# VHH binders against F-box protein At4g00755: the designs that were tried, part 30

Target 1, 377 residues: F-box protein At4g00755, of Arabidopsis thaliana (Mouse-ear cress) (q8lg03)
Amino acid sequence: MDFVNNLDTDTSLSILSCLDDPSDIVRASAVSRSWRQFVVKYSLSKNLCLKLFHQLSNVDHIIETSNDRNGESSEAGSSSLMDTRLLEKEHRAFALLARGCMSSPIESCIADAIRASSTDNYPVESILNTLEKRDRIGRTPSYWSSTGQHKTTVPESLLYKLIGDLCLITEVSIHPFQAYFQRGHPIYSSHYVRFRLGHEKDNSPHYNNSQDKKGEPGKSSIESNYVWTYTSQEFSMAQENRLQSFQLPEPVLCIGGYLLVEFLGRVQTQEMDGQYYICVSHVKVEGRSLAKSFRVENVDDNGKFGLKVLSYNDPKKMEEMDAEAGQDMDAEAGQSQLRNLEQLLNLLHRHPLDVVDYVWPDESDDEYAESEDEAEP
Below, E stands for the ipSAE of ESMFold2; O stands for the ipSAE of ESMFold2 at other seeds; V2 stands for 0.75 times the mean of E and O plus 0.25 times the DockQ between their complexes.

## First folded at step 11 (VHH)

Design v6 (from v1 with T28D; framework vhh_8fcz_2; at its last look DockQ between E and O 0.51; V2 from the best seeds 0.00; counts 0 for: pae O 8.0 > 2)
Fold by ESMFold2, look of step 11:
Structure v6 (fold): chain B 377 residues (1-377), chain A 119 residues (1-119)
Amino acid sequence: as target 1 above (377 residues)
Amino acid sequence: QVQLVESGGGLVQPGGSLRLSCAASGFDFSNYAMNWVRQPPGKGLEWVSGISWSGGTTTYADSVEGRFTIIRDNDKKMVYLQMTSLKTEDTAVYYCARYPDHWGTEHYEGQGTQVTVSS
């Protein structure tokens, strides 16, 4: 029975508000058309997502690439139909986001190393080396180095671009560099590390800071070009030659796709000049990328942005489709058509004898399987 | 305004004990790691000890490990340095500190508290 239709609105909302997991709201909307209509009408999927990821309050509008129906724009006459269409669009987008946050695989999320606050011996000891897991390639050391400082209080930072505009980040890992070629084999870590997640300001032209020691933009360029919507606690970093993993207390939704790693408190001097350095051989970031489903468009001065939906396919199913790219698609298409036929047979209980008269397609085409709404383009 | 106030310094004989206190105000203390640094006479600043935001991790300079203990109380917004087995080399002005980040470049050091270890 349809639980929602048998109860008043307040009781149904109270029951649905006890659902703590975004995927439970999605499952409730799949129970019946009445449950789905209730979830959509009261924006339950959107509201739960906002409760879990407050950064989503900055979504200004939702853009759909394949389902934007311009035909109704010539018939401008129904505000109630536009309200319903807006609620349906929001439901689809936030339901997909909830599924992606729960079901997308955990993967490495760094796409590019952008900038360090300082770099000694540029470009040899640049931030690009932190993308390499090994601390040497052949006989050549692989690490980023700050410039030297006489004071322990001068911080350093590394800036990275993530693989997508919308990533759920769970863990950052850092491997301090041990200078195996120096007496005592010192480790040039910092006392603490802190992480910031955010977005680039305003799509402004790149700031060029001529004050860079090694031709790399300095600290002021990073501060002036980025907005940080999340800042972690300061984690203690061990002075140990190993990959050190820092799990965030809760997964963090990064909107705009940038990570800043801050190093606080210098530890180790170099014997020859007596100055403090920070050196890192590897940085790794793990999380769930939503890049196959979403893009973030144009974050404005108020932090508002457009959420563009690229595909409504299940993130897990999209993964399976990618893995089968080198496999026989005729077999996959045939399996999809058989599944679709089974659903059609359930619907067509009325005429079981007539079903055997269908001519099966010799060539697979998704257009022949659309009568049961089993997939969205 | 961020404020750090050290106290508890004094004159102590070698082998003695002393407890330094630092009262913090004007920032979200429980989200920041805290440190003790010292300046020996005629020398630069030297890091002594650090404690993570939660208090779950403590770290010490090699010269003080096993003799000093750093403690924090997030409810009272206090950091302490319990010093034992003091040596003449421990003579310094002691500061509690929060390292500056990239933004807000102010150094968060108080006036310091003098520790003198001598016969």
Scores: ipSAE 0.174, ipTM 0.674, lowest interface PAE 7.1, mean pLDDT 75
Fold by ESMFold2 at other seeds, look of step 11:
Structure v6 (fold): chain B 377 residues (1-377), chain A 119 residues (1-119)
Amino acid sequence: as target 1 above (377 residues)
Amino acid sequence: QVQLVESGGGLVQPGGSLRLSCAASGFDFSNYAMNWVRQPPGKGLEWVSGISWSGGTTTYADSVEGRFTIIRDNDKKMVYLQMTSLKTEDTAVYYCARYPDHWGTEHYEGQGTQVTVSS
């Protein structure tokens, strides 16, 4: 029985507004034309998305690339017919978005490493190394290092670009670096880590250095160029040589495609200089990318943006098609190949002759005697 | 205006116990990790223990692990340090601390509470 037709509008809205799964909205839309019209008229798909992800309140308008007729009809349509077409457009886009956020496969979401707040021995110990899963490539260590600090309270940060403007982030994983080539094999982690998600600031004239010249303490180029719409709680990080995964309490929709990883509280000194360092061998971000379905356009100073629909194909089916079509080259494997090439070029530039000789031979094996349990095999 | 107020210190004999308390105000306490740090006589500050925002993860300096327990109560905005099996080297002023984030340069600490372990 079609209870929408037999109930008043308020009761029907109450029943349908209790739906919290995109499959329930799709089922309601399929029951009858009356139910579909009701879902569209009262924006239930949009409201579901806003219930799930408050960041979507900043969507200003929907842009469709595959329907030129809607653009042409805007000149000829009545105001009532145009309102119906706008509600239909919103319904399609938000239903697709909700389905993508619930059904797209979980995958790695980092596209590029952008900048660290500091880097020791730049560029050889740069943030780019954190995209490599291994802590060494051949005989060359692979890690990012901060500069040294005498105070434990100086934080550090790493900035990454995500694979799309619209990613649902579930988990960030960090592998602290263990300096296997140093006595004692120290691990250079931090006490805490925190994550921020956001977008790049508008390039308008009010940001062209006028604010930075006023001597504001603590302002950085990262703070000057990015807006963080989500900030996580502070997670404890263990002093352990393993990939440590930090599950967000709830999945977070990142609009604009940037992640900042903050490291708080230095733990480990280097014996040579007595300074505290933070070193990381790998950063991984997992979530559901909506990059095949959507683009984010024109994020303004208030965070408002246009949501451009690229394809209405099922996000789960599209991700499966891309994985199957790319079996010859996995997307993560392709990025790993590019990062390996960049790291090899960096190696040849940094230490072309010393890379192959980490051990000073002698007659008595003094290396093992000097570091009996700490010498690298 | 962030405030951290420590209490519960005192004079104890080696092997004794104390519970330190820290009352927090002026910030969204449940979003931040909290720490105990100490300053032994004539020495610099050293980190003692930390607790994640939820209380689900606790960490300890090697010198106190197994003897000290950090606890938080987000409803009351309190953090505690239960100290047992105290040693003379535990003598210090103990501070409750919130570490600065990337955007802030200030380390928030209270006035401290003196713990003296002496026979």
Scores: ipSAE 0.085, ipTM 0.631, lowest interface PAE 8.0, mean pLDDT 75
ESMFold2 (binder alone), look of step 11: mean pLDDT 83; pTM 0.845

## First folded at step 12 (VHH; framework vhh_8fcz_2)

Design w1 (from v4 with W103Y; at its last look DockQ between E and O 0.68; V2 from the best seeds 0.00; counts 0 for: pae O 2.7 > 2)
Fold by ESMFold2 at other seeds, look of step 12:
Structure w1 (fold): chain B 377 residues (1-377), chain A 119 residues (1-119)
Amino acid sequence: as target 1 above (377 residues)
Amino acid sequence: QVQLVESGGGLVQPGGSLRLSCAASGFTFSNYAMNWVRQPPGKGLEWVSGISWSGGTTTYADSVEGRFTIIRDNDKKMVYLQMTSLKTEDTAVYYCARYPDHYGEEHYEGQGTQVTVSS
């Protein structure tokens, strides 16, 4: 009944090494104690993860919490016993990582909007507006705008923090803004878009010690404060008023939890000044956040980091337990409520009358678009 | 050491055709969108056409739509501009380009190729 015990090691390794699906490795390790020990001994879970996500070669060490360990205290032992303990620790962590990458639901992964490379009419047209799906709240338009440029070659970027510092990203979606209140209803998109994933640099005085506010135009170079471990191809962006989805060719594991969206090639001028602008009403990032299972610690200058395992519970079961208990759902609801409150406060500073529309919307909201065109000084 | 080398320009009569070529080197060509930009005599640069990294999406300036076709070959690291129904207004130096990223320099480094449409 136990294929591993009846086969020579090389044949068993060949059979198990052909398993490319994380679920198959998990199932093999559950067949018998002999198969589990074989998977652990030959690091099949770790090797599968490295095959899928080369960035995991930067894991320097694995840190476990006592609440999910077998309870055995750490002490000095023989080199052979220490090697066995290391292989089992690696197996547990990488098997959990593989399960999380397969079983966690695809969901929105943006936690915060941090800054734009430029912002016209700050803070009214700031990056914070891109977290809102609607292109207006009452009469007030909701979009981020760059500053104007006479050259089409000046790029722009939007910087976001993801939910947790270990995320599997599959798709980024962008809704260019159509200025429904301007003659001709122009769309201020770009020719191309590109995505970068990465982490903050350590101890940078230009960012970590600055008083930069979220949503402000970045006064310091984003390049000097971040390390990008993944850069996508340059996708064509259509000049169309719709949510445009850009599926990454392969899912990408983001270590460090930051996303940069770059806009390349300005397309549309504003009639008033003849300058090119880029405007975006919504940005959405989809993937699987592994924040409940893992944390990334101590990313060094070479990109090496510690992988901290927070819990070995099944990621799917943990989400069900959290939903039943309401713990993480309360935190997610609180974050959404805070974001809505911040948007409302911004509206109060600009258009107190638009707050009335947000709370008690009028049936004739479309009439406000005409008045915005007429309200120029 | 990004290099873009344009070729295929020349003198043609109105209504004629030309095919421009651009050889790319010094970067991962298949990751980048590519563009054709032109500079008419005594005027600034204007964008002509673009093509996505995979070649799946092409875009054109209104003045050339229906007459020009942009094509890429990622295996050969080449981009082409097939021009037909040429007008005297198409007279320009043509450059292939990739847009600068937020952290990079502009990449209009080719010498260009002259296209002259005249009697």
Scores: ipSAE 0.474, ipTM 0.824, lowest interface PAE 2.7, mean pLDDT 76
Fold by ESMFold2, look of step 12:
Structure w1 (fold): chain B 377 residues (1-377), chain A 119 residues (1-119)
Amino acid sequence: as target 1 above (377 residues)
Amino acid sequence: QVQLVESGGGLVQPGGSLRLSCAASGFTFSNYAMNWVRQPPGKGLEWVSGISWSGGTTTYADSVEGRFTIIRDNDKKMVYLQMTSLKTEDTAVYYCARYPDHYGEEHYEGQGTQVTVSS
């Protein structure tokens, strides 16, 4: 829903209706112009995003649509004009990113299952079974199984692709598998789980044109093809047949769109062979996808990338998202946006208002009109 | 370098109590779950207890549940095992341990601390 934009519109109309003194209108306009100039000049939207999501320190540049590209492909003017255009572009992109992280709907963020570190009875007991919360595929139980191991210390992992290049991940949920068809109905969970978020390495002729000989096939492929920019703490799993949710200590922005789930410490042996197994019936990751607003381009070996803006439309108000939004989603999004607005206002009090208040160029009113469109109130 | 140093073992009588300590260094301690394992004389390693990264979840082997308590202090990078109602069967070298993960062998055990329960 467009609750925040309606508030701005309704509030603006209410204020204008109540103002009897033209000087109050001029003062309100000056304060609004002062706030926008201050926010853009000192990169407050960018700095807020960097404070919240350290992974954004790897953004090299902002890429806008081809229409915006034409306006930016003009020959460079003076250094001060180029600096102003850069600051405006950064403000628009990072303000949209902050808004998307606060107002995009919570959804399941797994798009595809890529690889397991091992799979017993391949492909019947493969990672693909973890994508759906169900007991069976036809007559066959629905779960992924590792191969057996005699040592409890051999880990396992599951690799997934997320629905977008930018996803704010809040929670990962795992349902360990109970083998109801075995004597004693054992549960094949692990002692601990850990999560990694990251991106696929660049496709270049200079990468890995020969096979590794030392690593396990799954481990070697993951090391050679993926870079993990976030690694969680190690959470304990219960030996219980239920969906177990692991909330991250803080939301994490995944750049590049890959999730690795690691299982640490084997618990349960199978009676027939005495080996330890890990089996999982479902994996779910929840968060806010920014796929409709952003794409990540040209991630290099140092982790630097271009942030491409696909659309400056409000993610909550996009046509497809309005059709999907529910009542609970709208209420939660509204509370989250107010919290982030409070954080932004607190950050702004760290900068001199007198400098911004007394910067009154004759041609600054147009800047406030643009910031009112992008403001988060 | 990852280092785990156990201490606090000794000789006690049956029914007695001991508190084992483990000092951790060389890694971001608050990111990892920690475990106590033990090796009785002439026998293999036996898992005793585990604790999640935050300390919010603890687990115990059936043989020690109700008698032992695992505790961690992330500020001091310490893991403890409070042992009560000790039995002669608890005689072992006790190790604190971290499970290996996907990247390298990070399953480390310290040098151990001897616990002997004898009258």
Scores: ipSAE 0.551, ipTM 0.852, lowest interface PAE 2.1, mean pLDDT 74
ESMFold2 (binder alone), look of step 12: mean pLDDT 87; pTM 0.881

Design w2 (from v4 with E105D; at its last look DockQ between E and O 0.77; V2 from the best seeds 0.00; counts 0 for: pae O 2.5 > 2)
Fold by ESMFold2, look of step 13:
Structure w2 (fold): chain B 377 residues (1-377), chain A 119 residues (1-119)
Amino acid sequence: as target 1 above (377 residues)
Amino acid sequence: QVQLVESGGGLVQPGGSLRLSCAASGFTFSNYAMNWVRQPPGKGLEWVSGISWSGGTTTYADSVEGRFTIIRDNDKKMVYLQMTSLKTEDTAVYYCARYPDHWGDEHYEGQGTQVTVSS
């Protein structure tokens, strides 16, 4: 019944090597005990994962919690016993990883906005506003703005923390800001956008927190404090007031949990000062988080890291358990409250001593409305 | 070392056509968007057209849209600018370029190729 038991090793390897999907290898290991032993012995889950995500070659070792080590045993001799236990550990970790990469839900992967390379009118027009999907909250605009530049070639960047140390990123979406309150309603996109994924350095020689605060202008800490292990191609942006989606050519594992969005080429000048700006109302990142199953530990200068397994539970089942227990709702509510408070503080800093309604009067005070629609008794 | 070499410029009458070429080397060409910029006599650099890394998206300045076509060939590492309905205002040195980033890469452009539109 079990084709592995009835075939020689080379024939079984040939048949199983035709499986393209890591989840099919995981399913094969569950068919029977002999299939599982075969998948473990020949490291089929690990090898397929390495074919799909070459960055997994940087896994230096597997770390298990005490609750997840119950299956380690072998009747083999001391050297063969150690090899068998290593193969079992690797199989469990990579089988779980394959399952997570294929079956974890697609979700928004941004946990926090860290800093922009520049910010006009800090903190009011800071990177924090890009977490909000609306370009306006009441009468107050919501967007990040670069500083102005006379040269079109000065780039800008936005730095984000992802929801986990190990995320499979598939798509980044960016909504450039249309200044609805300016004459002509200009749109401040860039010519191109590029994405980088990576990790924070553990060994920064003189770590300075002033550049790491959310929303502060800064460029030097990005160059000094982060290692970018993936850099995308350069995608064209349109000067259009819509969420623009940039599908990565293939899904990318982010090890370490940081995303940099780079904007290349300034397009639109502001009438008031004649300088070029880039303004963004929303950034969204979609992918599959493996944070419920794994943590990444101690990424070194060569990119090697420890892969810590937190739980061998099914990622789909863990998501269902969290939703049923209300864990996700509590986290969502807390993040929403923090965003609202941060936006309010940004508004207050923008207009000290002023009431929000005073700074953003309705259309009846607008010069353009008064020139066309002024009422006379 | 990044190298961009433009060619194909020349003298042409108004209403004529011309095709510019740019040969790229020294970098992973298929990862980068490519641009044509121009410098009219006595004026600063002006962006003309751009093309995404794959060639799937092209963009044009308003003054050339409908008249110019940007094309890339990633296998040959070439960028082209097909110009038609040329006007005297199109007279400029044309450069093939890529944008710099803040990692220390410089804006790279070639030596340029002269396009002169005159009767």
Scores: ipSAE 0.576, ipTM 0.867, lowest interface PAE 2.0, mean pLDDT 77
Fold by ESMFold2 at other seeds, look of step 12:
Structure w2 (fold): chain B 377 residues (1-377), chain A 119 residues (1-119)
Amino acid sequence: as target 1 above (377 residues)
Amino acid sequence: QVQLVESGGGLVQPGGSLRLSCAASGFTFSNYAMNWVRQPPGKGLEWVSGISWSGGTTTYADSVEGRFTIIRDNDKKMVYLQMTSLKTEDTAVYYCARYPDHWGDEHYEGQGTQVTVSS
């Protein structure tokens, strides 16, 4: 049964506006055509996604692959019809984004190691070694090393390219290097670590030379070539030979696909020269890459860009299709509608609206409303 | 403008206690880890203690562990160092500090507060 048709527009909008999770709005839009039409008309998916990921405010248009969507209208002059087509295009894109943020697998998201702020014995002790989990390959140690410094306050950084232009990042893990071949087996970590996410400036090549900005003395090439749209808090790092995981306080949507890991405060001197070093054997980044679904295009001078949809295929359904076995897809779709309705009812029941004058039909018949008959096509 | 202002230093006998305070302004305090460093007479700066952005992790130099406690209050933008069982070796100027990054030309530290432990 279609509950949105049974309620007036203000009550329906009040109920749907209480959903503060984009995945719940996406699930609500799948319950019935009427619920979908309300979600599209009032841009609920787009607006909640923008609330959660403020970087999306720089999206100024949606670009669809012509193969997947052949709906470009040549008709001019119908403002109401044009608005409806725009709203539906935006809904499709942001609904896909929300599903990707919910259902894409949590995986390692580093595609490439790009550069370090300094490297001792380059290239032997370079950032590339941090992609390897082991601290040695055969007899050869595997780690990145900074250059030595007499001051503890000289920072270091490692720059990585992520898998795709759009990644939801949840956790960064760092393994400091213990020099097992040095007297005392020192550990060369830092006091703190901080993470930045962002994109290249449009005036810089990907892996090519870099230019410092004019009139900014002491500024590194990393600062000159990148725009950081997110900077984390400063996490404490232990002087311990283990993979240390740093959960971001909230998942962060990286637009542009770059991660900077900053190391703050040197701790350990090398006995031979008395200088402070920072050494890292492994860096791992966990998150949900949306590389199969989206690309970022046409960044302008104000930082606005187009969000290109590469495919509207559901990542979970693509994995099920590749397996080729399993259950009837029509039966799975029907069961998914029932689960979505049950989840929505549970959320509304557990977090009731502050709307005094309405009675939601299923609140008085919750067990009755969980019937399979209400969600079947 | 980033400002860190230390206070609470003074003269104490060995075995005594002091509480140092640091008032922070001019930056989003809750995003940054904070530290105490000290400069003993005729020596360079020595890291004493640190506290993560949330206050959930505290760290101490071996020479002060068990005797000093670092505390932060993000609502009041304050960092404290509770010092107990003071030794003459703890005599130093104590600074509240924020580590620099490569986008700044510095480390940010206050003016310092003198702690003197003497019989």
Scores: ipSAE 0.606, ipTM 0.877, lowest interface PAE 1.8, mean pLDDT 76
ESMFold2, look of step 12: ipSAE 0.515; ipTM 0.846
ESMFold2 (binder alone), look of step 12: mean pLDDT 83; pTM 0.854
ESMFold2 (binder alone), look of step 13: mean pLDDT 83; pTM 0.850
ESMFold2 at other seeds, look of step 13: ipSAE 0.496; ipTM 0.836

